# Miniprotein binders against q9h3h3: the designs that were tried, part 204

Target 1, 235 residues: q9h3h3
Amino acid sequence: EDGFTAEHLAAEAMAADMDPWLVFDARTTPATELDAWLAKYPPSQVTRYGDPGSPNSEPVGWIAVYGQGYSPNSGDVQGLQAAWEALQTSGRPITPGTLRQLAITHHVLSGKWLMHLAPGFKLDHAWAGIARAVVEGQLQVAKVSPRAKEGGRQVICVYTDDFTDRLGVLEADSAIRAAGIKCLLTYKPDVYTYLGIYRANRWHLCPTLYESRFQLGGSARGSRVLDRANNVELT
Key: E = the ipSAE of ESMFold2; O = the ipSAE of OpenDDE; V2 = 0.75 times the mean of E and O plus 0.25 times the DockQ between their complexes.

## First folded at step 13 (miniprotein)

Design WF3 (at its last look DockQ between E and O 0.91; V2 from the best seeds 0.78)
Fold by OpenDDE base, look of step 13:
Structure WF3 (fold): chain B 235 residues (1-235), chain A 85 residues (1-85)
Amino acid sequence: as target 1 above (235 residues)
Amino acid sequence: DREELIRRFERLVRQAEELLRRAEEALKRGDLETAEELIIYALMQLKLAAWVAEELGDPELLRRVEELVRRAERLLEEVERLKRE
């Protein structure tokens, strides 16, 4: 994906954040209702704009599941953005370390594992596995994009509280794998999204910190997580 | 935070033990593919648990992980044996 495609997808994601969400909140809803909710709102059938015959009549930005330990805390995003503008004006070098420090200073530490899947049974099955892992407390929060009119791939986002906590990032990877997910995963901090740092940005910053690949057979069994910044395998 | 690391360790170990239990049940049913997947998932959890144990500097926690790893490896060897029959 080129920089334009990445920017377009980011703009679509931001627009989706403003539309109504379909949420299963494990803090207020019994876990026994999850299966019925999943059956009612399979992500392959939920449409972005509430198309006729879809489970939703109104626009849906995201389908989400909140775990028992979920606490919405986005940190000081406005302060982060102001500091970022000041940094750009200063002409100082911008590095991944600079962004990490900005994120820490403003408590904007959330990040997410991303997977892209075609609409259909495999997507719905993957989502059901992730939703169950969230409700069971193995993951904190996840969301999936509804079906677009163009029929493109849908994205599942599995969040972690702190992208600087390497163990927490790896715990989430392991939980995703244990939920039956075998596809490529990429991990992105939210700070990069808030600052408009996408693929092919002018600072040459890679917005993907980690990649995870999974293999069941052969000499390399399990998940292999690559640190993209250092080009080092963590697992 | 030492207490948080201990909580993470215990969670990882509990998850691994449950996965190994389910793997044993899959073996009893003759579902070798499911058993293998569950064992691999357990080993992933145990690897993280080992790192936590090392960070805590607790040899008893590390011993507990090693015991579960040996259990997982024995189950994996059994799966591989049965796949060859």
Scores: ipSAE 0.744, ipTM 0.910, lowest interface PAE 0.6, mean pLDDT 92
Fold by ESMFold2, look of step 13:
Order: sequence, then C-alpha cells, then structure tokens
Structure WF3 (fold): chain B 235 residues (1-235), chain A 85 residues (1-85)
Amino acid sequence: as target 1 above (235 residues)
Amino acid sequence: DREELIRRFERLVRQAEELLRRAEEALKRGDLETAEELIIYALMQLKLAAWVAEELGDPELLRRVEELVRRAERLLEEVERLKRE
C-alpha cells in the first residue's frame, strides 16, 4: 500500500511539475495586481485538470508567487544525484548527516515549510496571506496545489533558500504565523525531494527536518519548533 | 554573511513595528483578540531580531529590539487588563 502510494505520489509530482503553472511574478507584475489575481485563481477553485466551472480551462500543476527579491540559485542537482548513487555503492552508512553533507557539497540547500488544508475559505485565506507576505518581501517564494478531488487536502509550500540556516528557517516560520496560520507546519529540505526520499524509504531517513507548532494561549505563546534530526527544540 | 544578517534584522524589525501598529489600531476599536494575536506575532519576530543582533554583536541593534519589546509588553498588559473587565 505504501509502495503503491509512494510511486503514485512521485508520478503525480512529476506530472504537476510538467503541467502549466499559474504564476504571479512580483519581479515583472505590479503588486497592485495581486488582489485581482488571487480573486481570479483561488486554490480551492482552480482544478488540477481544468474541470468545467473552474477559472482555469487547462490543467494546472501549481499556483505560485515569486517575490521581487527571489533569485533562484539551483545547486548541482546532477552532481548530487551522482554522488548519491556512489554513496549507496560505497558501503558507507546512509544517515541524516551524510544527506546534509551531500546537500552542502553540491549546494542544494533550499527547503520548504509545508501545510495541508482542506479546500475552502481557510485554504484560500491562508494562501492569500502567504502570497501577500511573498510580494511584500517577508517570504521569497511559495506555491499551492490546485484542487485535485472533492474533500482532498491541498498543500502550501513556502520555500527558504538554506535549510542549514536555522535563523532563516525560523524567520520564515514567524512570517507564516504572522499571516494568521496556526496549523502544524513541517519542513522538508529539497535534497530529499531530488533524491526521491519519502517518509517510508528503505534507509529509514526522516525527510521532515523541522516541525512547528503554534499556540496563542498559556505561558508558552508562539511557535515551538522542533529539530527532528536532533530531537531538540529550536525556540 | 554580515550583510545578510543586517538585512534579516531590519526585515524582522520592520515587520514587528507594522504588527504593533496594527495591534494598536485593533486595541483602539476594541478588538482585543486581534490585538493580542498581533502582539504575539510581533514578539516572535522581535525574539529572532534579538538573536540576530546578538550574532552581529551590535549593542545598538539590541537596544532597538529591547525598546520594541517593552512597547509590545505594555500593549499586551493593556489587552490582558481589558479582557479581565
């Protein structure tokens, strides 16, 4: 069941990456146009395959916003993948530390905070807040999945450029919370995605590096961020 | 990188100031729950700003953060007082 779901998820991810994206690019589009764009393409209404009654007539893989300061710096993904294959044949142990070192060596440092929300007002409101934070410069780039089927949860991904920069990861968490988002956040470095390492992998690696839980009440108000690799609280 | 840390500090402080301004507006209209949330968000960002200022080793930046924290704490005390009424 897990093998089927992992292979299916990988195939869906490839298909979504290859289909058209709906993009608001603050580097080329005035910020004053953002509200109209958000109203035209709410993620709870944009359908994966362009269903009748959708704002989109064609398939959409992702809905994304690029911040004005976003400057992608793709690391050496091909070198990373080759080194990964060599590591597997070397007989050396595969640990979270070796993944971290591969990512550093090949400059594949980006990662993302993830949140999963049901279609509807909460999702659209959360996305709008994230999109505004990106355009205003508190966040660099974010994407949200379109609606794939009735009742299925959708994902918002908020990227950071260096998962080893804990202050930068925490800064992104604080900006997400300031947009009014109170749900559980999980953080996955892109190195795990590029190597095809998912939760039920044969190496028993945990692709979730950080978790953020938010509280408004009590004596411990704010985010509580856990480093899953070291089982230590960052906040 | 020192320039990146300074940019991070200024970004965090700018956002915290905006959150406190919005909290003050919410307090004026009696929206105590919104005011409280905004103050908590500001304090989260000020905590990170303080860590960045400490990493930079710049006492003037720490002083700016401490002043904003005192402002946030005074506002939070006022909100808590009004919620008890």
Scores: ipSAE 0.737, ipTM 0.913, lowest interface PAE 1.0, mean pLDDT 88
ESMFold2 (binder alone), look of step 13: mean pLDDT 88; pTM 0.868

Design WF4 (at its last look DockQ between E and O 0.95; V2 from the best seeds 0.77)
Fold by OpenDDE base, look of step 13:
Structure WF4 (fold): chain B 235 residues (1-235), chain A 85 residues (1-85)
Amino acid sequence: as target 1 above (235 residues)
Amino acid sequence: DREELIRRFERLVRQAEELLRRAEEALKRGDLETAEELIIYALMSLKLAAWVAEELGDPELLRRVEELVRRAERLLEEVERLKRE
């Protein structure tokens, strides 16, 4: 929809990962400072390249909040990539089950709920809610993309430690909803990113494992989480 | 890990209790929309807590969830009553 290919978006995300991050770390910073930090660095105003008049003078890749229980564990990404190359060379069929097994074997289990929001008050409010949930220990870690020069939607990523833990995925969905976020959420394992499996990949793999929709009112109140691989509602 | 499941259960229950408290405060202010939203969030947390209780095979934990569900339902009924007035 935004005219960018999935590959372009992935390349931009990887480039952003290499630029400096604005981080609130609840492990080292008192929770009482969160509101001041949020006011200083609203995501809708923080610019990717440090534009004049922005809160940041230098390039910013991501704005992030780390919870008290956050421990960075990326697993064996290099081993994963090597095994993936070997698998491709073998000519064996590649399935979602194959990728899951590779992820487990190499301990690359992180995944994230994604939401896309236009720059503005709604984005900043959503981010503030997520940041608070992280600092309060309801979520482990989250990040938001800075404002792009050309505009467009910004993405909030809320991470879980294990995409194979369905309960953990649902707990994060519940916490996101409790923070007041009502938009569509998609869940993607990081293993798909590391292996370059995007939309319209040659293996016909769907990189989205779960989809969450929220509804207030009517007979179906609350969050509905769909397992995209099996086309089954989990909630 | 049983201990981890217990920690998850207690976290979900605490979240639900806080949401229900905030819903009661919203009701006192006459903010029926906020109250309803908070109750729905609490029920979502309680559903997950029930699954954890079932996985643990602990009837006392399940009873605690059911008690909070009944509290949430009573608050929801009150919101609906007040919306009709």
Scores: ipSAE 0.758, ipTM 0.916, lowest interface PAE 0.6, mean pLDDT 92
Fold by ESMFold2, look of step 13:
Structure WF4 (fold): chain B 235 residues (1-235), chain A 85 residues (1-85)
Amino acid sequence: as target 1 above (235 residues)
Amino acid sequence: DREELIRRFERLVRQAEELLRRAEEALKRGDLETAEELIIYALMSLKLAAWVAEELGDPELLRRVEELVRRAERLLEEVERLKRE
């Protein structure tokens, strides 16, 4: 809620990004090896720093699966950050529309669906379903955090390449649901991450662009996806 | 990009077809809950496929989606009927 909490969380995120990742890369690894890899490195047992009893002996920042068609493209991040600094000193209002245009101008368009699960079978099962969807081509790339030393929820991130492509974001939601995931999903464009804009920010921006809520029974079966920036339902 | 929209359409339809096939298998073994779930996922994919077909302005693609929606709806009706028995 305050600045010191956000600063600490940002530092931990940067450290995880810098530590080694466990990666299944479908571009270079046969799909038939996926199940063995998943069994060797369940996210509920892979630890952040290689605790005793872990399958990993060294630190792990993230566990990731790259799909056959994964082509990383962060866009013009440096130009984005420079333009952001200039905008902050200009005195002009900062709005969600301002961020959207900045992201479009600099081609920093990627984003991710997020879900939080407690360590255990449900997390490992959800991750396995997501990983299979990535290898099969329904999703492009996903990652999951390792088990934290102090415990707590872990996060699965499922990436899309363009947060302005409504159909692409909804397609990813559909593929996540088809993997059996029924919990709340939230979507965060990477532009917010690159600019260091978190929930407690001075511009009162909401870094969550979309929310997906799933219902199996009743008259409104399926995902209901809300665009939080415009307060409009997409589905 | 029209080429990308066509690829997206084909992906969504293939996904829906597989989900419906699996729903039919679940129905054969009497697993009505799994069948219902898979039909719902198929309908989600088909809704997106319909939007892509409309964006492409291609009546043949939309007709293909409508046929699959009818198949999904018939399966859902059968599942719901069996749950009442």
Scores: ipSAE 0.660, ipTM 0.886, lowest interface PAE 1.3, mean pLDDT 88
ESMFold2 (binder alone), look of step 13: mean pLDDT 88; pTM 0.871

Design WF5 (at its last look DockQ between E and O 0.01; V2 from the best seeds 0.00; counts 0 for: pae O 9.6 > 1.5, placed apart)
Fold by ESMFold2, look of step 13:
Structure WF5 (fold): chain B 235 residues (1-235), chain A 85 residues (1-85)
Amino acid sequence: as target 1 above (235 residues)
Amino acid sequence: DREELIRRFERLVRQAEELLRRAEEALKRGDLETAEELIIYALMQLQLAAWIAEELGDPELLRRVEELVRRAERLLEEVERLKRE
């Protein structure tokens, strides 16, 4: 696999980021309006490009909920990208430690838990649970992709502010589970997203830092969170 | 810093207490599956709170977590007993 695939995926993610978003902002909107908003804009019906008959007539890149304490801070993304380009031409080895250091140096520390669900009731119900957790202050910020023209799975992203803070990442996992989410979760630091580094990248980097699997019964109840880099269970 | 860890601890404990309260209400209704889920969520929050208490080196905070863990475990045992009947 080559680096072209990774840069292509980064461009696709940036395109969605640049289109309009549908946002419920708890900082300026009363919590009592959330249920009506969720009913108006279910992610299974909001379309990426404003298809006829959908709730939106204009393109939508993301549907998002901002918590009461949301304070946007992406860090020095431009400096990160420039340093990344310079690193690639330098001949120095590119490792997960390299990416971690770049993220720290440029203060691009956010990351996200990801879940992929088919359109329909389960997606809309999962999103509603996450949105309520954000408005109630258990989570900071979340977004969900709109329905694509061809259909297919959609993604809910639940953000944390510092991927190097393992406890904070686990706190978010526990809040996601308490919202009733039982599916596989994967965690990706935003540094990988901003550099366009996806699973099939030319550097063989693993952008998934953690996996969370949830069980209710048996010997191992709760989340089983694995650190993919070190092959160790955190929980 | 320590003040931030204490705030995170208190939030986790508050969330766990609410989850256990809801589990008790579900148990009263006979909704054993919901009760079990809520207890498990509470135990997850309490494990994180315990790690924070250990990081802070504060035995009083750890004692508070242990009391809630015992409450959660008793409720879970009751749910499991009722499911087997």
Scores: ipSAE 0.668, ipTM 0.893, lowest interface PAE 1.3, mean pLDDT 88
Fold by OpenDDE base, look of step 13:
Structure WF5 (fold): chain B 235 residues (1-235), chain A 85 residues (1-85)
Amino acid sequence: as target 1 above (235 residues)
Amino acid sequence: DREELIRRFERLVRQAEELLRRAEEALKRGDLETAEELIIYALMQLQLAAWIAEELGDPELLRRVEELVRRAERLLEEVERLKRE
């Protein structure tokens, strides 16, 4: 995917953030209702625009699950964007370290593990596993994209509170793996999204900080998490 | 493809306008958190639109983006004002 395609997909994802969400909030809804909710709104069947015969009649941006410990914290995204603009105009070199400092300064520290799956049973099963892990308190919050008209891959996002907390990032990876997810995971800070830093950006910044691969063979099944910035395996 | 870029630009602008409209509605409800989030998303859309405008070399498209950015910034200032009260 060229940089433009990645930017377009990101823009569509952001536009989806603005449409109504289908949310299961574990803070207000009993955990015993999760299975019925998952059955009512399987992500492979929920359509982006509320197509005839879909579980949703209205447009849906995301399907989400909020855990008991979920607290929305957006930080100072406006200050972050202003500082980013000033940085661009300054002619100073832009590095991953610079972005990390901007994120810390403005308290924009959220990040997410991403997985892309084709619509169908595997997606719905993966989502059910993640949703259960969120409701059980192993994860804080997750969302999945609804089915697009073109039938493209859907994305599950599993959030962590702080992309600078390596342990928290690894714990989320572990919880995702414990939920039975075996596909490739990529971890992206939200700051990169807010600043429009996508694949093949003009600053040559990699928006993916971590990559997780599940090892299927050998004596130890486990997740192998790669620090992309340092090219070092963390597990 | 220039025509495809224009179509993408127009979609992004429409999305940003809708986000800003919803942000204004959120402000009217006193939902400052939702308003802020919506404005941020609008700004992100507008950044992509600006990039397209630059790639097309079309100053009128860029002007349209800048106008929406200014609208977003004004709404953001209002959110910040209300958060301080």
Scores: ipSAE 0.007, ipTM 0.248, lowest interface PAE 9.6, mean pLDDT 87
ESMFold2 (binder alone), look of step 13: mean pLDDT 89; pTM 0.876

Design WF6 (at its last look DockQ between E and O 0.84; V2 from the best seeds 0.00; counts 0 for: pae O 1.7 > 1.5)
Fold by OpenDDE base, look of step 13:
Structure WF6 (fold): chain B 235 residues (1-235), chain A 85 residues (1-85)
Amino acid sequence: as target 1 above (235 residues)
Amino acid sequence: DREELIRRFERLVRQAEELLRRAEEALKRGDLETAEELIIYALMQLTLAAWIAEELGDPELLRRVEELVRRAERLLEEVERLKRE
């Protein structure tokens, strides 16, 4: 995906954040109701704008599941943005280390594993696995995009609280794999999104920190997580 | 935080033990594919547990991980044996 495509997808995601969400909140809803909720709102059938015959009559931005330990904390995004503007004005070099320090200073530490799947049974099955892992406390929070009119791929986002906690990032990868998901995963900090740092940005910053590939059979088995910044395999 | 690392370690070990138990049950049913997947998932948990044990500098925790890894490897060898029959 080129920079324009990445910016477009980010703009669509931001617009979706402003529309109503379909949420299963494990803090307030019994876990025994999850299966019925999943059956009612399969992400392959939930439409972005509430198309006729869809489970939703109103626009839906995201379908989400909140775990028992989920606490919404976005940090100081406004302070982060102000500091970023000041940094750009200063003419100082901008590195991944600079962004990490900005994120830490402003407590904007959330990140997410991303997977892109075609609409259908495989997507719904993957989502059900993730939703269960969230409700069971193996993951904190996840969301999936509704079906678009164009029939493009849907995205599942599985969040971690701290992109600087490498162990937490790897634990989330393991939990996703344990839920039966075998596709390619990419990990992106939210700070890059908030600062408008997409693919092919002028600072040559890679917004993907980690890549996870799953291999079954032969000599290569299990999840292989690559640190993209250092080009080092972590597992 | 040492206490947090210990909590994470114990969680990973419990998850690995449960996955290995389920793998043994899958083997008893002749479901070799499910058994293999569960063993691989257990090994993934144990890899993280080993990393924690190393960070903590605790040889007893590392020993516990190694014991479970050996169990997983034995089960994997059994799966591979049965796949060749």
Scores: ipSAE 0.162, ipTM 0.620, lowest interface PAE 1.7, mean pLDDT 88
Fold by ESMFold2, look of step 13:
Structure WF6 (fold): chain B 235 residues (1-235), chain A 85 residues (1-85)
Amino acid sequence: as target 1 above (235 residues)
Amino acid sequence: DREELIRRFERLVRQAEELLRRAEEALKRGDLETAEELIIYALMQLTLAAWIAEELGDPELLRRVEELVRRAERLLEEVERLKRE
C-alpha cells in the first residue's frame, strides 16, 4: 500500500475512467432485470483487470447504475480549467468560496457522496441497496469500483446534480441512509476533482465539502451533516 | 423553481410513507430493530420535506408533514415501549 504515489494513483484513476464500465441503465432496461444483474456482477467479485474466475473477462473501470431520470451534464469543464489557470496566476487567494464561484460560473455543479468499504458481503449489500434506490428514483446515479488485485477498500460514489443545493445533498444522504448504510460519508464536488483538490493538495484545502455521520441509538438519531468549508452543521 | 420544490417534497413524502408502512409491518412481526431503523429514516426525510414546505410557504404541505411525523413518533414510542417489556 505505502508504495503508491499521488501520481500513480491519479494515473490509475484515469485508466479506470477510460476502461469499459459495467452499466445498468434504467432508462433502457426494465427494473425487473436489476436483481439478476446485481447477482451476476457483485462488486467484490468483479475484478479490475478480468482475472480468471471473475464474472468479467475484460478490464472493468467502474460498475454503474443510471436512474430513469439521469441526464448527464458535465458543464463547461474546459472553460473552468482556463479560468482556474488565470486565477492561479492572479495572486488572488484560493478558497472554497473561489472554487464555488468557478463551479457556478462554468456550470460544473455535480458532486458525490463517497463511502469506502472492504470487499465482501457488506460492500455487495450496500451496493445493491444503492442500486435499488437509483432504479426506484430516490437517487440519480451511482458507481462502485471493482476489486483491485492488490486488495484494499472499494468506493461507492453516489452523485448529486448540484453541490450548492444543500437540501438536495441532504436528500441524497437521507436516501443513502434509507438503504441501510450507516458508515461515514464524505462529499466531494466534481469541481474539486477537476481542479486537483485532493488530500495534501498545494493549496491546503480540505478535499471534503460535507461529512455525514449516522447514529441510531441515543437521543440524537439520524444524520449529522457538517459543512467543512464553513464549519457549520447543516442538520 | 416552485414546481421543482413541489416535486422534491412529494418524492420525500412518498418515500417516508413507504418507510412507515414497512416499519408497521416490521412491528407486527416483532422485528423491533428493523421497525426503529425505518422510522428514523422516515423522520429524516420528513425533516427535509418540512424545510421544503416552509420554503414554499404552504401551510397545507407543512400540515401533511406534521401528520406523518406524529405517526412516526407514535410508532417509535410503541417500539420503545415493547423494548422495555
Scores: ipSAE 0.773, ipTM 0.926, lowest interface PAE 0.8, mean pLDDT 89
ESMFold2 (binder alone), look of step 13: mean pLDDT 88; pTM 0.873

Design WF7 (at its last look DockQ between E and O 0.01; V2 from the best seeds 0.00; counts 0 for: pae O 9.3 > 1.5, placed apart)
Fold by ESMFold2, look of step 13:
Structure WF7 (fold): chain B 235 residues (1-235), chain A 85 residues (1-85)
Amino acid sequence: as target 1 above (235 residues)
Amino acid sequence: DREELIRRFERLVRQAEELLRRAEEALKRGDLETAEELIIYALMQLLLAKWIAEELGDPELLRRVEELVRRAERLLEEVERLKRE
């Protein structure tokens, strides 16, 4: 919740985006090569800055898998950022509805399911399942952070192309679960990321749109997905 | 839009059918926990397919998804029965 922590996280996220990525691109690489690639670059062993003994000798910002049908749609990110700056100087209220409308107007509609896992077999296994789902076409694109210098949890991001498409977001949740992922998932539209709006922000906005909890036992087996904007369970 | 919803429906049904086939294989080898998980994943996909069929107002698509739901429910009942024995 620290304000300075949020600014440091934003700066580190930007630096990671600028550093080289390790990418398995199904559009140019046969699916049969995926298992070897996963074995070479387990996210629990790939280090952010290329530490001795890691499989990478250079800095790695992200490890990513692009699906066969992946078609990048960045939208008008520069126009979005300019409109955001203008809005902040206007004195007008900043609300979740304002952010949604900016995203729609500038066609910055992508978002992502997030999961946080400690380094180790559980993380590597989860990533492998997600990567296979992407290459098989159940998911479009995913990335995972490398091992941090000081340790701590790593993040897997599973993207969808339109956060306003509720059914598509739920479809991605179901594909993540079918890959064997049982941990808590949270969904964040990319508009919040591009504008630097994280959990601890000065506008007190909540960038998490959905939460997904998975259960095998009881009457509510499967995903329980909460819509944070309307405080209603969808499933 | 309608064509896109039909494509999504067919994708979800295909995914659910594959999950159910894998569940049947797990059941044959006695791996009841894997079978149960796969059936639950299939039912999650079929829930979304059912919502699409309802949105389209297409009774044939709805019948197709309901048949797969019944197949999944029969398999789940078998798994649960075997776990109690």
Scores: ipSAE 0.705, ipTM 0.904, lowest interface PAE 1.2, mean pLDDT 88
Fold by OpenDDE base, look of step 13:
Structure WF7 (fold): chain B 235 residues (1-235), chain A 85 residues (1-85)
Amino acid sequence: as target 1 above (235 residues)
Amino acid sequence: DREELIRRFERLVRQAEELLRRAEEALKRGDLETAEELIIYALMQLLLAKWIAEELGDPELLRRVEELVRRAERLLEEVERLKRE
């Protein structure tokens, strides 16, 4: 995907953030209702624009599950963006370390494991596993994209509070694997999204910090996690 | 394609405007968390719109983005003020 395509997909994802979300909030809704909610709103059937015959009549941006310990904290995204603009104008070199420092300074530390799955039973099953893990407190928050008209892959995002906490990132990977997910996972800090840093960006920054590959008979985590910045296996 | 970039720009701007409207509604309800989230998403869209405006070299498009950014910033400041009270 060229940089333009990556930006387009990011813009569409951001546009989806604007439309109403279908949310299961474990803080206010009994866990016993999760199965009924999952059955009512399977991601493969929920449509982006509320197509006829879909579970939703209105547009849906995301389907999300909030865990008991979920607390939304976005940090100072405005200050981050201002500092990023100032950095670009300064002519100073921009490195992954620079972005990490910007993120820390502005408390924009959230990141997410991403998985892309084709619409269908496998997606719905994967989402159900993730949703259960969130409600059970193994994960904090997750969302899944609704079905697009084009029938493209849907994305599940599983968030962590701090992309600089390597242990927390690895624990989330383990919880995802424990939920039965075997596909490739990529971890991306939200700071890269907020700053418009996509694939093939002009700064040659890789927006993916970690890659997780499922491994049968491997470590207790059931995956190999690669630090993409250092090209080092963590697990 | 210049026309495609313009279409994309206009979409991003409309989306940002709608987010900011919804953020204002959230503020009126006292839902500061939702307001903040919506403002952040608006700012993200405006960042992309700004990039497009720069690529097009169109000062009027850039002005429109900057106006919306200022609106978003004012709303964010209001959220922050209300969170401290």
Scores: ipSAE 0.007, ipTM 0.271, lowest interface PAE 9.3, mean pLDDT 85
ESMFold2 (binder alone), look of step 13: mean pLDDT 88; pTM 0.874

